# VHH binders against a6qnr0, part 41

Target 1, 346 residues: a6qnr0
Amino acid sequence: MRLVHLDLKGAPPKVCYLSEIFPLFRALGANGILIEYEDMFPYEGHLRLLRAKHAYSPSEIKEILHLATLNELEVIPLVQTFGHMEFVLKHEALAHLREVARFPNTLNPHKEESLALVTAMIDQVMELHPGARWFHVGCDEVYYLGEGETSRQWLQQEPNSKAKLCLSHMEAVASHMRARYPTTTPLMWDDMLRDIPEDQLSGSRVPQLVEPVLWDYGADLDLHGKALLVEKYRKSGFSWLWAASAFKGATGVNQSLTPIEHHLRNHLQWLQVAGSVPADTLRGIILTGWQRYDHFSVLCELLPVGIPSLAVCLQALLHGDFAENVKARVENFLGISSLEEMSFRR
Short names: E, the ipSAE of ESMFold2; O, the ipSAE of OpenDDE; V2, 0.75 times the mean of E and O plus 0.25 times the DockQ between their complexes.

## First folded at step 13 (VHH; framework vhh_7ubx_2)

Design n6 (at its last look DockQ between E and O 0.70; V2 from the best seeds 0.00; counts 0 for: pae E 6.0 > 2)
Fold by OpenDDE, look of step 13:
Structure n6 (fold): chain B 346 residues (1-346), chain A 121 residues (1-121)
Amino acid sequence: as target 1 above (346 residues)
Amino acid sequence: QVQLVESGGGLVQPGGSLRLSCAASGFTFSSYTMTWVRQAPGKGPEWIATIYSGGSTMYADSTKGRFTISRDNAKNTLYLQMTSLKPEDTALYYCARGYYRGSNSWPFEYRGPGTQVTVSS
């Protein structure tokens, strides 16, 4: 599977624009979309406070999903449930659920209400995504985990650990989903899992509940390290893994132009990783296209600016290389004479 | 076992006031966000007001300015003060625990049996 990540933070595309680019995604080789909603989802009830002023309507969401279906793009929704909670925890009404009072990034895992909140969010999103085979629950960059007052006290008691705390919350979220949506598999970013020992991972229920997404956007991947990490996760009990590359939004917080060569290298190296691990290990790759680094950050490359990079990356993945014939195909798809003229080189 | 029991409903004339109560038991009341929901005949559940465990409140547009949600954690009781009642406020009123989870089914994890509020001249 090759999924295009649509980050709706900050600069969400209009539905009409999506209708134009979805066919292109499919033509370039994508067969899915990861949609990160954040404040663009039309949350209902008292959770309406999570909405941006220009959030999509339910009808717009339905239309987007319909367009995706028309173009044979499977949709995976993404809702943050641990880290990157700014759009949720910035609100005074929900501030009591912060791990650290002064930072809205991290949810307090000790509070039952925290789980209630994120599971409610998930339920509302799932209501508009019936039949979703996967659901991404985020859980990346939980920066302040363990630093809250309750966490600090808790961590002083044996055998408690930050890893245990992290896995407990992840397990709770994933368990909720598995119970309520038995045909939907939770996806989770893997960064918080990377340093957790194999025995602790295998001792938790997380490997049986989720498929981790191994993300790395660098142009010089540690291929051997990645292979080892894959092996670790497999040994820990994860049945399927995902990779996540980047086609934009990963080379600078305020980057305006996309360094295509960087992202091409990233994808080619992920192909190498895929070739070095068992064939039945990686289910797919998510081509991430971040619009901003967090809720309060400035915008990076806009989606239209990133399209050439996406084309290059998708075609490289599809063909297994970026030889001259592939380059020519991309140029043809984009209607340009030379790809080099569109590349930003640092 | 989680229990919620609403009371205080009744017949009232337009412009009148009622105060609903919800007695909670079987859980740490102070740790939970609580919500009032109503359901009129032939309609789905309608969110009215929420009071978070932190004390903040949220109101639906239909009830904002007329209804006040409050809680007494020492008494494990949720309240809804209703003023300027209108015929359209006629419904079964429920006390609910937790967050709104969607409209396809009952949108909360737990609720009471409800108390009937009828506004009629």
Scores: ipSAE 0.766, ipTM 0.904, lowest interface PAE 0.6, mean pLDDT 95
Fold by ESMFold2, look of step 13:
Structure n6 (fold): chain B 346 residues (1-346), chain A 121 residues (1-121)
Amino acid sequence: as target 1 above (346 residues)
Amino acid sequence: QVQLVESGGGLVQPGGSLRLSCAASGFTFSSYTMTWVRQAPGKGPEWIATIYSGGSTMYADSTKGRFTISRDNAKNTLYLQMTSLKPEDTALYYCARGYYRGSNSWPFEYRGPGTQVTVSS
């Protein structure tokens, strides 16, 4: 599966624009979209405080899902449930749920109300996504976990650890999903799992509940390290894994490449990783298109600017390489005479 | 064991007022967000108002300006002051601990048995 990540943070596309680009996504080789809502979802009830003024309406969400169906694009919704919770925890009414009182990024995993909050968010999103086969619950970059007052006290007691704390929250969220939506499988970003020893992973219920998404957006991947990580996850009990690349944003420190060259290489590297692991390992790849890294960041490049890179990356994945005939095909899809005119210095 | 018991419902004419109460026990009341939800016959739960643990409030559009949610943490009691009542407000009213999950999701993890409010002439 090849999913395009629609990061709605800060700048949701108009629905009419999506009606134009969903056919393009499909024609370029995508068969799904990962929609990261943040505050662009029309939360209701007491969760109305979470929605942005210009969030989509319920009818707009239904139209977007209809457009995805018409173009044979499976939809996976993404709702953050652990880190990247600034859009929630910035609000005074919910600030008591922060892991560290002065930082609004991470949900306090010790409070029963924390789980109640994020599971209510999931339930509201699922009301508009009733047939979802996967649901991404985020859980990336959980900064300052273990540094809150309650966590510091909890960690002083043997055998408590940050890994147990992390896995406990992940398990609680995933258990809600599996119990209430038994045909929906939770996805999680893998970065908080990478440093957890295999015996702690296998000793938890998380591997039986979720499919992790291994992300790395670099132009040069540690291919051997990725293969070892994949093997660790499989030995820990995860049945399916996902890869995640980047078609826009997240260009990193390799300043010798243009953004499109960077992203193309990232995708070619992930193809090499896929060839190095058993065939029953990777369910698919998510091509991420970051628009805002967190709630308070400035906007990255907007989606329309990233379309040439997306086309390059999808076609490279589809054809297994980026030969001159594939390059010409992309140029024809986009109506441009040269992909090199899209290159920029950092 | 968590217990919530609603009271104060009854029959009232349009334009009238009622004050609903919810007695809470079995948990630290002051630490929890509390919610009023109503259910009319044949419908799913409808969110009415929420008061967060810090005291901030939020109201549904249908009841804003007519209903007031409040709490007395010393008495472990949640209140809903209802004024300018309409026949459309007829429902079984529940207090709940936790978060509203949508119109097709019922019940909350913890709720009381409810109190009936009937508005008719």
Scores: ipSAE 0.116, ipTM 0.626, lowest interface PAE 6.0, mean pLDDT 87
ESMFold2 (binder alone), look of step 13: mean pLDDT 82; pTM 0.833

Design n7 (at its last look DockQ between E and O 0.87; V2 from the best seeds 0.00; counts 0 for: pae E 5.1 > 2)
Fold by ESMFold2, look of step 13:
Structure n7 (fold): chain B 346 residues (1-346), chain A 121 residues (1-121)
Amino acid sequence: as target 1 above (346 residues)
Amino acid sequence: QVQLVESGGGLVQPGGSLRLSCAASGFTFSSYTMTWVRQAPGKGPEWIATIYSGGSTMYADSTKGRFTISRDNAKNTLYLQMTSLKPEDTALYYCARGYYRGSNSWPYDYRGPGTQVTVSS
């Protein structure tokens, strides 16, 4: 599977624009969409405080899903449940649920109300996404985990560890998903799992509950290291893994490559990783298009600016290379004369 | 083991006032968000008001300005002060613990049996 990540943070595309580009995504080789809502989802009841002023309405969500169906694009919703919770925890009413009182980025995993909150968020999103086969619950970059007052006390007691704390919350969220939505599989970003030893991963319930998404957006991947990481996850009991690349944003600051060249290399590197693992390992790849890295960051490139890069990356994945005939296909689909005009000239 | 028991309902004339109470037991009351929900005959549950564990409140548009949610953590009791009552406020009023989850089932983790409020001449 090849999924395009629609990062809605800070600037949701108009539905009419999506009606124009979803057919293009399909024609270029995508067969799914990962939608990261953040505060652009129309939360209701007492959770409406999470809703941005310009959030989509329920009818707009239904329209987007209908457009995705018409273009044979499977939809996976993404709701953060651990880290990246600033849009939730910035609110005074919910600030008592922070891991560290000063920092609004991480949910306190010890409180029953924390789990009740994020499972209610999941339930509201699932109401508009009935029949979703996957649901991404985030769990990336859980900053300051273990540094809150309750966590420090808890960690002093045998056999508690930061890894156990992390896995325990992931297990609680995933267990809710599996119990309430038995045909839906939770996805999680893998960064918080990378340094957990194989025996501790396999000793938890997480591998039976989730499929991890291995992300790396660099132009040069440690191919051997990625293959070893994939093997560790398989030995730990994860049945399926996902890769995640970037078609926009996430390029770093010290590089000699144009953004398109950087992203193309990232995707070609992931193809090499895929070739070095068993064929039944990866469910697919998510092409991420970061619009805002976190709730308080400045905006990255908006989606329309990233379309040429997305086209290049999708076609490279579809054809296994980016030779001149593939380049010509992209230029024809986009109605442009040369992809070199889309990069820094030198 | 969680128990919520509402009381204070009854028959009230339009424009009248009523105070509902909800006695809570089986959990640490002060640590939980609490909610009032009502259900008129033949209709689905309607969220009315929520008081978060930190003390902040939120109200549905239909009851804003007329109803006040409050809690007494020392007595493990949730309250709903209703004023300027209208016939359309006639419903079974439930005390609920937790967050609104949507409309595909009972929208809260726990509830009481409810107390009837009837507004008529």
Scores: ipSAE 0.215, ipTM 0.671, lowest interface PAE 5.1, mean pLDDT 87
Fold by OpenDDE, look of step 13:
Structure n7 (fold): chain B 346 residues (1-346), chain A 121 residues (1-121)
Amino acid sequence: as target 1 above (346 residues)
Amino acid sequence: QVQLVESGGGLVQPGGSLRLSCAASGFTFSSYTMTWVRQAPGKGPEWIATIYSGGSTMYADSTKGRFTISRDNAKNTLYLQMTSLKPEDTALYYCARGYYRGSNSWPYDYRGPGTQVTVSS
């Protein structure tokens, strides 16, 4: 599977624009979309406070999903449930659920209400995504985990650990989903899992509940390290893994132009990783296209600016390289005479 | 076992006031966000007001300014003070625990049996 990540933070595309680019995604080789909603989802009830002023309507969501279906793009929704909680925890009404009072990034895992909140969010999103085979629950960059007052006290008691705390919350979220949506598999970013020992991972229920997404956007991947990490996760009990590359939004917080060569290298190296691990290990790759680094950050490359990079990356993945014939195909798809003229080189 | 029991409903004339109570048991009341929801005949559940465990409150536009949600954690009781009642406020009023989870089923974790509020001249 090759999924295009649509980050709706900050600069969400209009539905009409999506209708134009979805066919292109499919033509370039994508067969899915990861949609990160954040404040663009039309949350209902008292959770309406989570909405941006210009959040999509339910009808717009339905239309987007319909367009995706028309173009044979499977949709995976993404809702943050641990880290990157700024759009939720910035609100005074929900501030008491912060791990650290002064930072809205991290949810307090000790509070029952925290789980209730994120699971409610998930339920609302699932209501508009019936039949979703996967659901991404985020859980990346939980920066302040263990630093809250309650966490600090808790961590002083044996055998408690930050890893245990992290896995407990992840397990709770994933368990909720598995119970309520037995045909939907939770996806989770893997960064918080990377340093957790194999025995602790295998000792938790997380490997049986989720498929981790191994993300790395660098142009110089540690191929051997990645292979080892894959092996670790497999040994820990994860049945399927995902990879996540980047086609934009990963080379600078305020980057305006996309360094295509960087992202091409990233994708080619992920292909190498895929070739170095068992064939039944990686289910797919998510081509991430971040619009901003967090809720309060400035915008990076806009989606239209990133399209050439996406084309290059998708075609490289599809063909297994970026030889001259592939380059020519991309140029043809984009209607340009030379790809080099569109590349930003640092 | 989680239990919620609403009381205080009744018949009231337009412009009148009522105070609803919800007695909670079987869980740590102070740790939960609580909500009042109403349902009129032939209509779906309608969110009225929420009081978070942190004490903040949120109101639906239809009830804002007229209704006040409050809680007494020491008594494990949720309250809804209703003023300036209108015929359109006629409904079964429920005390609910948790967040709104969607419309496919009962949208909250738990609720009581409800208390009837009828506003009529």
Scores: ipSAE 0.770, ipTM 0.911, lowest interface PAE 0.5, mean pLDDT 95
ESMFold2 (binder alone), look of step 13: mean pLDDT 81; pTM 0.822

Design n8 (at its last look DockQ between E and O 0.01; V2 from the best seeds 0.00; counts 0 for: pae O 14.5 > 2, placed apart)
Fold by OpenDDE, look of step 13:
Structure n8 (fold): chain B 346 residues (1-346), chain A 121 residues (1-121)
Amino acid sequence: as target 1 above (346 residues)
Amino acid sequence: QVQLVESGGGLVQPGGSLRLSCAASGFTFSSYTMTWVRQAPGKGPEWIATIYSGGSTMYADSTKGRFTISRDNAKNTLYLQMTSLKPEDTALYYCARDYYRGSKSWPFDYRGPGTQVTVSS
């Protein structure tokens, strides 16, 4: 599977624009979309406060999903449930659920209300995504985990650990989903799992509940390290893994132009990783296209600016390389005479 | 080598019908989205219809209800059934791979030579 990530933070595309680009995504070789909603989802009831002023309507969401279906793009919704909680925890009414009062990034895992909040968010999103085979629950960059007052006290007690704390919350969220949506598999960013020992991972229920997404956007991947990490996760009990590359929004917080060569290298290296691990290990790759680094950050490359990079990356993945014939195809898709003219190198 | 060969074009009276065929070779036909495009003299290419690898279809407003795109994967053949033909439908009709409805540029590398359709009384 090749999924295009649509980050709706800050500069959400209009539905009409999506109708134009979805066929292109499909033509370029994508067969899915990861939609990160953040405040663009039309949350209702007590979660209405999470909406941006210009959030999509339920009808717009339905239309987007319909368009995706028409273009044979499977949709995976993404809702942050642990880290990157700024769009949720910035609100005064929910600030008491912060791990650290000063920072809206991290959810307090000790509070029952925290779990209730994120599960309610998941439920509302799932309501508009019936039949979703996967649901991404985020859980990346939980920066302040363990630093809250309750966490500090809790961590003083043996045999408690930050890893246990992290896995506990992940397990709770994933368990909720598995119970309520048995045909939907939760996805999770892997960064918080990377340093957790194999025995602790295997000792938790998380490997049986989720499929981790191994993300790395660098142009120089540690291929051997990635292979070892894949092995570790497999040994820990994860049945399927995902990869995540980047086609934009990963080379500078306020970057306006996309370094296509960087992203091409990233994808080619992920192909190498995929070739170095068992064939039945990686389910797919998510081509991430971040619009901003977090809720409060400035915008990086806009989606239209990133389209050439996306084309290059998708076609490279599809063909296994970026030889001259592939380059020519991309140029034809984009209607340009030379890809080099569109390349930005720092 | 990717090859596409259109056939079935000809002269027809207004209100008439034609069925175009496109024979595909050199690639796994069933795995690809296929498109019909036409080009009239002095005009740019006009998207007509697309059939995705999964079988779903899309049509231009100008041809919707009159034209039907279909495929036979076993025969590696794309079809365009045209009905209620009008003089304005006169054009060279192309079968294309790796073309999408939003494209303004013609990907010449993955199309056939075309088949001429002329609608005239």
Scores: ipSAE 0.000, ipTM 0.233, lowest interface PAE 14.5, mean pLDDT 92
Fold by ESMFold2, look of step 13:
Structure n8 (fold): chain B 346 residues (1-346), chain A 121 residues (1-121)
Amino acid sequence: as target 1 above (346 residues)
Amino acid sequence: QVQLVESGGGLVQPGGSLRLSCAASGFTFSSYTMTWVRQAPGKGPEWIATIYSGGSTMYADSTKGRFTISRDNAKNTLYLQMTSLKPEDTALYYCARDYYRGSKSWPFDYRGPGTQVTVSS
């Protein structure tokens, strides 16, 4: 599976643009998209306060899913449930659910209302994604976990630890997903799992509930270290893993133009990692295209500027090596469509 | 265990008023957001109103201006004051300590059995 990540944070593409670009994704070798909504989803009821003014309507979401189907692109929705919750926890009505009262980034995992909130967000998104085979629940960069008053008190009791706290919330969210939507598999970013010892991972329920997404956006990966991390996850009981690269963003928080050579190297490095692990280990790779790193950050590179990088990266993955044939194949491909694409670049 | 018990439903004329109550037990009521949901025959659940633990409120468009949600934390009781009632308000009304999950889902673990409101001449 080769999924293009559509990061909607702060600047959702118009539906008409997606109608023109989805065929390009498919032609370049993608067979899915990961849609990261944040506040661009049309939450309803008392969760309406989460909606940005320019959020998609329900009919726009249905049209996007229809367009994805027409272009043979699997759709995986992404909803944050632990860290990156600023768009939720910035609201005074929900501020009591913060892990640390001063900081709106992390959900307090001890409150029953916290689980009710994020599972309601999942349920509303699933209403518009009823056939989803995977659902990404985020859980990356859970800053200040363990520093809230309830967490500090809980951590003083042996054998409690930050790892146990993190795993318990992940278990609760994933268990809801599995119970309510038994044919849908939760995905989670792996960064909060990386430093948890194998025996503690295997002793939790998380490996039976989720498929982790291993992300690293660097031009130079520690290939041996990645292979060892993959082996640790497998020994811990995770049956399938995903890789995540970057075609856009993630070279600096204020990048205005995507450096194609950096991203190409990132993808070639992930191909080497894939060659170093057993077959049937990696379910797929997500090519991430970060638009806003968190809710309060400025926008970085918009999607149209990243299309040449995406083309290079997808073609490198499809053909197994791109360095020898750098850019010429992509330039010819985009040249075939360049007149039709000029309206999307500026 | 968490328990919620609704009361105050009944038969009322169009234009009339009713006050629904929800008695809560088994949890620290003042610390939780509370919600009213209704279900008419042949329809999915419909969110009506929410009152957050800090006292702020939010209302569905269909009932805004006619219904008022409130709470008495000393009595562990949630209220829904209904005025200008219409036949379209006929439904089974539930209180919930849970978030509205959409028209095809209900609060599963934290709602009462409901109280019937019937608006007819």
Scores: ipSAE 0.215, ipTM 0.681, lowest interface PAE 4.8, mean pLDDT 86
ESMFold2 (binder alone), look of step 13: mean pLDDT 81; pTM 0.822

## First folded at step 15 (VHH; framework vhh_7ubx_2)

Design p1 (at its last look DockQ between E and O 0.93; V2 from the best seeds 0.00; counts 0 for: pae E 5.4 > 2)
Fold by ESMFold2, look of step 15:
Structure p1 (fold): chain B 346 residues (1-346), chain A 121 residues (1-121)
Amino acid sequence: as target 1 above (346 residues)
Amino acid sequence: QVQLVESGGGLVQPGGSLRLSCAASGFTFSSWTMTWVRQAPGKGPEWIATIYSGGSTMYADSTKGRFTISRDNAKNTLYLQMTSLKPEDTALYYCARGYYRGSNSWPYDYRGPGTQVTVSS
């Protein structure tokens, strides 16, 4: 599967624009979208404080899902449940749920109310996404985990570790999903799992509950390291894995590559990883399109600016390489005279 | 075993006042967000007011300015002070624990059996 990530942080596209580009996504080779709502979801009741003023309405979300169906694009919603919770924990009413009182990024996993909060967020999103086969619960970049007062005390009890704390919360969230939505599989970003030893992963219930999404946005991947990581996850009991690349945002300071060249190389590297693992290992790849890295960052590239890069990356994945005939095809789809001109302008 | 028991309902005339109480047991009351919800005959549940564990409050538009939610953590008790009551406030009033989860059959983690408020001329 090839999913386009719609990062709504800070600037949700108008529905009329999505009606124009969903057919383009399908024509270019996508067969799904990952929608990361953050505060652009119309949370209700006393969670309405989580809404941004320009969040989608319920009817707009239903229209987006209808447009996705018409274009044969499967939808996976993403709701953060551990790290990247600033849009929630910035509010004074919910600040008691922070892992570290000073920092609003990470949910305190020791409080029973923390689980009640994120499961309510999941339930509200699932109400508009009935029948979703996958639901991404985030769990990436859980900064300062273990540094809160309760965590420090808990970690001093000899069998406890940050890994155990992390897996415990992941298990609690995933167990909610499985119990309430038995046909929906939770996805999680893999970064918090990478350094957890195989025996500790396999000793938890997480591998039976979730499918991890292995993300790396670099122009040069450690192919051997990725193969070893894939093998560790398979031996730990994860049934399926996902890859995640980037078509916009997430570029380093590589002065020798334009943004499109960087992203194309990232995708070609992931194709090499896919070729070096067993065929039944990767369920698909998510092409990420970051708009903001966290809630307080400035906006980076908006979706329309990233369309040429997305087209290049999707076509490279579809055809297994990026030759000149594929380049010409992309230029025709986009109505541009040269991708090289785009790299200079951008 | 989580238990919530509402009391203080009754029959009042329009313009009158009532104070509802909710006795909580079986959980750490002081660490939970608490909510009042009402259900009129033949209607779905309606959120009224919420008080967070830190004491901040939030009110539905229909009751803002007339109803006041409060809590006494030492007594494990949630309160709803109602004033300027109208016939349309007639409902079964519930206290609830946790967060609204959508329009499913009951959208909170736990609720009590409710206390009836009837406002009639």
Scores: ipSAE 0.225, ipTM 0.683, lowest interface PAE 5.4, mean pLDDT 87
Fold by OpenDDE, look of step 15:
Structure p1 (fold): chain B 346 residues (1-346), chain A 121 residues (1-121)
Amino acid sequence: as target 1 above (346 residues)
Amino acid sequence: QVQLVESGGGLVQPGGSLRLSCAASGFTFSSWTMTWVRQAPGKGPEWIATIYSGGSTMYADSTKGRFTISRDNAKNTLYLQMTSLKPEDTALYYCARGYYRGSNSWPYDYRGPGTQVTVSS
């Protein structure tokens, strides 16, 4: 599977634009979309406070999903449930659920209400995504985990650990989903899992509940390290893993232009990783297209600016390299005479 | 066991006032966001008002300015002061714990049996 990540933070595309690019996505080799909603989802009830002023309507969401279906693109919704909670926890009404009072990034995992909040968010999103086979629950960059007052006290008690704390919340979120949506598998960014020992991972229920997404956007991946990490996760009990590359929004917080060569290399490196691990280990790859590093950050390059990079990356993945014939195909898809003229460097 | 028990409903004339109460037990009431929901005959549940554990409040447009949600944590009690009642406010009123989960099922994890409010001349 090759999924294109649509980050709706800060600069959400219009539905009409999506209708134009979805066919291109499919033609380029994508067969899915990861949609990160953040404040662009039309949350209802008292959770409406989570909405951006220009959030999508339910009808717009339905239309987007319909368009995706028409173009044979499977949609995976993403809702942050642990880290990157700024769009949620910035609100005074919900600030009491912060791990650290002054930082809206991290949810307090000790509060039952925290779980209730994120599970409600998930449920609302799932309501508009019936039949979703996967649901990404985020859980990346939980920066302040363990630094809250309650966490500090809790961590002083044996055998408690930050890893245990992290896994417990992840497990709770995933368990909710598994119970309520038995046909939907939770996905989770893997960064918080990377340093957790195998025995602790395997000792938790997380490997049985979640498919981790191994993300790395570098042009020079530690191939051996990635292979070892894959092995660790497999040994820990994860049945399926995902990779996540980047086609935009990964080379600077305020980047205005997409360094295509960097992203091409990133994808080629992931191909090497895929080739170095057992078959059927990686279910797919998510081509991330970040629009903003966090809720309060400035914008990265816009989606239209990243389309050439996406084309290059998707076609490279599809063909296993970026030879001249692949380059020519990309140029044809994009309607351009030369990628080099677009500052493409090999 | 989480329990919520609503009271204070009844028959009232248009323009009248009622105060609903919800007695909570089986959980740390002060730590939870609480909400009032109503359901009129033939209609789905309608969110009315929420009071967060931190004390902030939020209201549906349909009830804003007329209804006031409050809580007494020492008494484990949620309140809804209703004023300027209208016939369209006629419904079974529920006290619920937590956050709205959507409309495919009952939108809250826990609620009481409800208290009937009837506004009629």
Scores: ipSAE 0.672, ipTM 0.878, lowest interface PAE 0.6, mean pLDDT 95
ESMFold2 (binder alone), look of step 15: mean pLDDT 82; pTM 0.827

